# Designs tried in a protein design chat: VHH binders against o26223. Part 41

Target 1, 191 residues: o26223
Amino acid sequence: MKLLWTSQHIKVTVHIDGKVSKMDVLEAIKTRRSIRKYQDREVPEELIDKILDAAMCGPSAVDERPWHFIVVRNREMLEKIPEVHPYGAMVKDAPVAIIVCCDSSLEKIPGFWVQDCSIASQNILLAAHSLGLGAVWTGVYPLEDRVEGIRRLFSIPEHVIPFSVIPLGYPAENPGTRDLFDPDRIHLEKW

## First folded at step 19 (VHH)

Design XC4
Fold by ESMFold2, fold request of step 23:
Structure XC4 (fold): chain B 191 residues (1-191), chain A 124 residues (1-124)
Amino acid sequence: as target 1 above (191 residues)
Amino acid sequence: QVQLQESGGGLVQPGGSLRLSCAASGFKFSRYWMSWVRQAPGEGREWVSSISWKGTYTYYADSVKGRFTIARDNVKNTLYLLMDSLKSDDTAVYYCAKHIYTQKPKTFDEFDYWGQGTQVTVSS
């Protein structure tokens, strides 16, 4: 990811309130919940970099890696997303959102980009959770109004398909964990 | 149209206190980080303080830490700077600035609107 800033220096002091704790991967998977309420706390660029690194570690069909990511911190743009994505209302309340996109020119096998970008999206959710952040996947593809709305809002070209919008921030809610294991969904040897 | 109007500046003795206000209109004030920035005579701009959009997180330049307090009233759409233990090197024009992004500023390009400024003079 390439982030460009002007180099005007402002003197600040920053205190990080604690270190990011290490979380076992199975614990992260089991305890992650969709978080739709966020603190007005800044999410450091370092954490976003770690999340996107994790996103890009996902497998992809024939290693095509079709994903691109737009990091949105512009408040005006965050406020506009619900205008084209009604179930994304919580995005305006987040300090940052990540838009997961497919560049169809990178596909090596047609149509598997949906699985590829789903894997990247889930890795974003797990990495955010392991870093003490909360996130939620809001669906864009395959809903035409949402796809075209997000494409228009962020100047995304026609060969690039916005797949998901993932708002994230330090959580301001705790919905608790769930025990969802259902052995009736497991089939031995056949259906 | 975005408007930021500072007030509350004036002449004050060293060790004294002052409260600056910034009345905001033309945008959803409660959705934006806000900052105070100052400019002393003949000097460049210096970031002073920032506050998150709900007011929960505040940040200060080392030069003012422990003496200044940034605050906001999202009902009245007003930003404040409470200045205590004022020193002669606090003499400056103080500007209210609206953030573009949801973060502490790293450069002055991260502000899209500025007020006209209010003069603070700390007499020796």
Scores: ipSAE 0.663, ipTM 0.881, lowest interface PAE 1.7, mean pLDDT 90
Fold by OpenDDE, fold request of step 23:
Structure XC4 (fold): chain B 191 residues (1-191), chain A 124 residues (1-124)
Amino acid sequence: as target 1 above (191 residues)
Amino acid sequence: QVQLQESGGGLVQPGGSLRLSCAASGFKFSRYWMSWVRQAPGEGREWVSSISWKGTYTYYADSVKGRFTIARDNVKNTLYLLMDSLKSDDTAVYYCAKHIYTQKPKTFDEFDYWGQGTQVTVSS
């Protein structure tokens, strides 16, 4: 009996009437996609606050919480980001971008800040998606040219390392869902 | 250099209509939110309306909602304000303003450039 997994198209009913349907965490994870096209719609500050709150809820090594966030709504600055980030072309079309940074002075154990900032970045993506926004992770670290470019552009001090640039906005594309499950990547007890 | 130039103001009777234009130059007009702001004699500045960079989203002050329409032509680099059912209280100098940020303005310091303004007078 072949259990036909009917791919229930989770109709993300974007209820226009302000009731953000609560997306469960598994749904958010499974349905999240990188969004690179955005509406010319502003993102309310309340949503950014929720996203940033989520970003700060991730674990960090020995609770070092090394992350800082630059919220960018300045159109001129958004337009300049692609000049120092070759794969950041979509940033100029977003109504807002979050730059995730590490304050190295807060690091307690060397090297774990990358994991910490990655978790924060991922939480931004998931939170954005759960709120009906689209986002994409554009990597800055560890590429020196990008790190320095973003640093200069935003006058980031030397002890602070820009890690990622995440443009956000209401999505103007629907890339569909992907099945990324690969049983070949699962090993039982041994390789 | 960024330039904004308003036109289309004038004297109209109550209930009349006007169309204001703002010609923009010196920047990528299609990339920025734009607003109309007015100032009546002896009064402070009042936000009137804003429009997103593609023109899809518009916002209005309660005082003009249902009467005014903001629009833009990104090919012509022009911002418009269609004013219908004009009232005496609409008498003001009307300014177009360029947004710094990609949002509805919260304060007047969110504008980096202003036009010279165009006078609108509504009187019988």
Scores: ipSAE 0.891, ipTM 0.947, lowest interface PAE 0.4, mean pLDDT 93
Fold by OpenDDE, fold request of step 20:
Structure XC4 (fold): chain B 191 residues (1-191), chain A 124 residues (1-124)
Amino acid sequence: as target 1 above (191 residues)
Amino acid sequence: QVQLQESGGGLVQPGGSLRLSCAASGFKFSRYWMSWVRQAPGEGREWVSSISWKGTYTYYADSVKGRFTIARDNVKNTLYLLMDSLKSDDTAVYYCAKHIYTQKPKTFDEFDYWGQGTQVTVSS
């Protein structure tokens, strides 16, 4: 859906002078944390576009690319998400959320859409982090109540399955880094 | 019901100052971005200023930058516009507007509620 921006454009010169420090991929992965507190700062559309671009760069089964994304900036809707998502309390405090969905009609192989949407969701998190934003993955699927709640709230068709809700914003917390490396989880050649 | 009521407009000489207020009710004021928009006689609407829901971030049109200050009191559910160094070109009806989205407005349709406006006249 090409958002036909009709003609009365408020020229907002957002001086994004912020040197978005480029993180390398390993840095992004290792330093990413779930962020649940956000500044009352808007997220520029350009950053969302970059995040969504990244979200679509992940692999999918047989290249089915079943994902759809709902970008939510509507404050009323953001406030309603926690009503149907018990672990989505932070969503109401975010300036934007991305809802990752699967169009089941695009599935080529049944069941792999979960992996596909997971990859997309993770890419959103990594991209957000690399851009200086905080985000958190709030699971929707496979919990039926959450799926149906989000579906109803956003009038999502039956063949489209909401998978995750990812609030994003400039972080208002710094949870630090975690070392999650566990050598006991590594098996060489055999279990 | 959402209500926005502007006040503080009036006649002022060039170089003068005014303080506009917008009293908000019927919604969680502290959760929404707010803006001032003005309309001069015979002219279109002009975005003036916006403020984030916590008041941390403010935005101004180039025409008013350095002269106007937007502020809010979330306890009082009130939006303010401090106008200094007023010019004849600032003559307009000033409207308070509630944002739909958590962002600086891009278009005027991003406002779901407007006040009735308050007249500001800058004239010698």
Scores: ipSAE 0.889, ipTM 0.944, lowest interface PAE 0.4, mean pLDDT 93
Fold by ESMFold2, look of step 19:
Structure XC4 (fold): chain B 191 residues (1-191), chain A 124 residues (1-124)
Amino acid sequence: as target 1 above (191 residues)
Amino acid sequence: QVQLQESGGGLVQPGGSLRLSCAASGFKFSRYWMSWVRQAPGEGREWVSSISWKGTYTYYADSVKGRFTIARDNVKNTLYLLMDSLKSDDTAVYYCAKHIYTQKPKTFDEFDYWGQGTQVTVSS
């Protein structure tokens, strides 16, 4: 934590605006957990901007970068998402959600957009975690009824495919870390 | 039908206190940020205070900070504004307003429903 001056009269400790968190990358990856309970605290626009910047830094097939993002802060819309996306029930409890979409007109190699949008989605989760937020990836694609429901709800055009819905906010739970390393999944030289 | 009904206004001497209430119905009150906004005679609207949907976070205009307290009761679906140390400048119609978004307001377009207002008059 860096000491920040909020005025000439007082000293407070806060994260510095515009500064990158110094969390180690391996620490971030290993400690990130799906968070499904959130505080009623506002998520500043600046943090969403940083998260989406990070999402767009991911690699993509032949640099096609097919992703688009919808930022949802409208409470009524957050309440409606579970009606068409039941595995996203916690979205109604979040202060904000990000919908990751593919613009199929940007595809350069057919079918790799799923990997591209998965990379962007995971980067959202890691960036949110590094900024003190909690998030969870809820899958929309390839469930056709969920894709259509989200498309209708957010007026998404036919050539754009909603891939995932990621609710996020300051966490109201702490599930702890897990040790998931399994040497039996590692194959040397051959299967 | 969304309804917001304010009460508790009146005539008060400078330095006095009032408690405003806003009874909410027709929506899931505990899911929304709420605000107080005031309008003095012949002037535009002025944001006064906001509160998050669980009541954990509160925000105040500089002109009222330290004198006014916003609160909510999510069991009774009621929003409150406790006003202390009232000044002549606080004379206005006070409205409660329902937020569209999950954030501190930046413009008045971020409110979709308004109460009809309650008059607060501070004079000696």
Scores: ipSAE 0.658, ipTM 0.876, lowest interface PAE 1.7, mean pLDDT 90
Fold by ESMFold2, fold request of step 20:
Structure XC4 (fold): chain B 191 residues (1-191), chain A 124 residues (1-124)
Amino acid sequence: as target 1 above (191 residues)
Amino acid sequence: QVQLQESGGGLVQPGGSLRLSCAASGFKFSRYWMSWVRQAPGEGREWVSSISWKGTYTYYADSVKGRFTIARDNVKNTLYLLMDSLKSDDTAVYYCAKHIYTQKPKTFDEFDYWGQGTQVTVSS
């Protein structure tokens, strides 16, 4: 039965005195960490929209842009993801997850969609970080059992390939930053 | 099977207080947002309050802010509504509702299970 919904919604009062701060792109890249613990705080649709806009700004092979995104907020579905993705246990603890997919009908050059979807996935991580959210990339492709499990769980058609699952939310941990620069990985002029 | 059983309703005088309880079973209670929804005689259902799955974030309809408090006990799998300063307008059947999504509700379609309700009557 359809029930009459009142228009009385709770308005939250934002007491953050600062404005959104512009984060330097190099700072964002260097400070982003995989976050696997999340607050039970709602992630607004506006932030997801900004993250997906950023995801679609990535370069792709011959501008093929093969990506599609599934936004998951259904708690039951979030709880089921670890059943087909056992190393993605933190997904059930997130308020939202984004599934990055390739639509193979959009490929213009074979074999580059993995790079294309990897770029979109990394942009999701960076955009989430810049908005005060934490995220982690959990791998689906190329593990066939995970690919088929996610495809089945979300009714993804056969020409669409689930690539990654990215849980995200306001972080409930702060692992700090790391200094990963290794000059021994740099070769001048030849190997 | 998912079950939600409300209790604690009754007849009270204006200005009085009640505590409603909702015993939950058949699902992982601590994983879901929960809400209270009420329905007065001859009216549609009205959202009253919501609480996030760990209990950290709470939300209230303007009509009950400052008078009602939603709480949860994730060990006992129980949702509560503490009602103070009750008015005749609060007379309704109060329902416990389980959220589908990890967000504040926008429509009643965002609840998949409801309790049977408990009657609250505020009468002099």
Scores: ipSAE 0.658, ipTM 0.871, lowest interface PAE 1.7, mean pLDDT 90
Fold by OpenDDE, fold request of step 23:
Structure XC4 (fold): chain B 191 residues (1-191), chain A 124 residues (1-124)
Amino acid sequence: as target 1 above (191 residues)
Amino acid sequence: QVQLQESGGGLVQPGGSLRLSCAASGFKFSRYWMSWVRQAPGEGREWVSSISWKGTYTYYADSVKGRFTIARDNVKNTLYLLMDSLKSDDTAVYYCAKHIYTQKPKTFDEFDYWGQGTQVTVSS
């Protein structure tokens, strides 16, 4: 019996009327896409606050919570980010970007900060999506040129490591959903 | 150098109409939100209207809502304010202002450049 997973096109009807449709966690995960085109619409501060709250709710190694967030709405700064981030071209078209950083002084166990900041970044993406926003994870760490570029641009101290740049906005594209399930990547009991 | 130059002000009777223009230069005009702000004699600054960088979203003060229309021509690097049904209380110097941030302004500190202003006088 081939379970025909009918790809129910969950029409995420982004109700324009500011009603944050409550999306369940599985729906958010499965329907999230990278969004790189944005409307010329501002993102309300309330939504950013909710996103940042979500970003800080992820687990961290030994509860070290090493993350910091730079919220960027300055148009000149947004326009400059692509100059130091070659894959960040879409940032200049976003009304806001969040830069996820690690304060190394907060790290309790070496190296786990990457996982911590990754979780925070993913939570930003999921929260944004659940709120009707589009976002994309643009990697900064571990590429040295990007790390130093962002550091210089935003005067980030040496002990703080920029990890990701996440532009956000109301979507101006709909890439649809994709099925990424791959049973060949699942091993039972042994490889 | 960033320059904003307002024009189109003048004397008009109550109920009349004016069209203000703001010529912008020295920056990528199409990438920035723009606003009109006015100041009446002896009064503080009053935000009038704002427009998104593509012109899709517009915002108005309650005092001018339904009477004023903000618009922009990104090809001409020009901001406009169409003022209809003018009242004596609309008498002020009108300023064009460039946004720092990609949002409706919360404070006057969110503008980095201002024009010299154009005088609008509504008097019978």
Scores: ipSAE 0.886, ipTM 0.944, lowest interface PAE 0.4, mean pLDDT 93

Design XC4
Fold by OpenDDE, fold request of step 20:
Structure XC4 (fold): chain B 191 residues (1-191), chain A 124 residues (1-124)
Amino acid sequence: as target 1 above (191 residues)
Amino acid sequence: QVQLQESGGGLVQPGGSLRLSCAASGFKFSRYWMSWVRQAPGEGREWVSSISWKGTYTYYADSVKGRFTIARDNVKNTLYLLMDSLKSDDTAVYYCAKHIYTQKPKTFDEFDYWGQGTQVTVSS
């Protein structure tokens, strides 16, 4: 008697009734803040897909696009990240984290991968914010202990370098906006 | 060792009510989403309800929406299912299940631990 496991694919119709308020790029940049407190609300896959799409739209040196992304929703793994990342305590409270990595085998010019992955990470933050999520950039590279810790935890190959861990979620805090404009940092034609 | 133990099942008439409980141990209960899943005789598993780790967000199958209420007490490490307006079609073994991920389940493989189940029979 072959028990036909009919895998009823529960089509979770995520009714995203959430009016994604259209935020322009300057508003997103100026109003973005690091968010370290999150609701116990899931982040829909659709939003993660949009964020990752944005992450891959940044420029890279000679179009090398060396980035890889690990999407982590496993609660046990999220709870373990702070053990290897001393400033990653908020990760355990997020419903999801993205680990940005560099595949060194994709590098065309040495050293520019840091810029490439930084741009990708920043785009993740901006996209998340524009979608009504909160996020924070927790640095992994270039600190060797964090790099190796994340590598071991997620079985990342030696030629792949973990760069950042970015927890995401619906924000449970509102730190407000800051004016960071400093005219003393602007020099005209000469120093 | 992770343990989930369901209780509160029994025989009830149509239109009746039951309260199921699931006692959890061996893990940080308050850090995980939890679900109820049921299986009727000769049928496959059916997702019934899910609740977020803090209990703020709840989800229900269309078949039980408006009749069932999922709740949790993180101090007591207990998951609940309040079942009102029970129907014959609600007859099943009800299982408590622990989530692997911080989300509403998409598939049954997103659960890493299950209870033994409790029998609910709705019959006139």
Scores: ipSAE 0.883, ipTM 0.942, lowest interface PAE 0.4, mean pLDDT 93

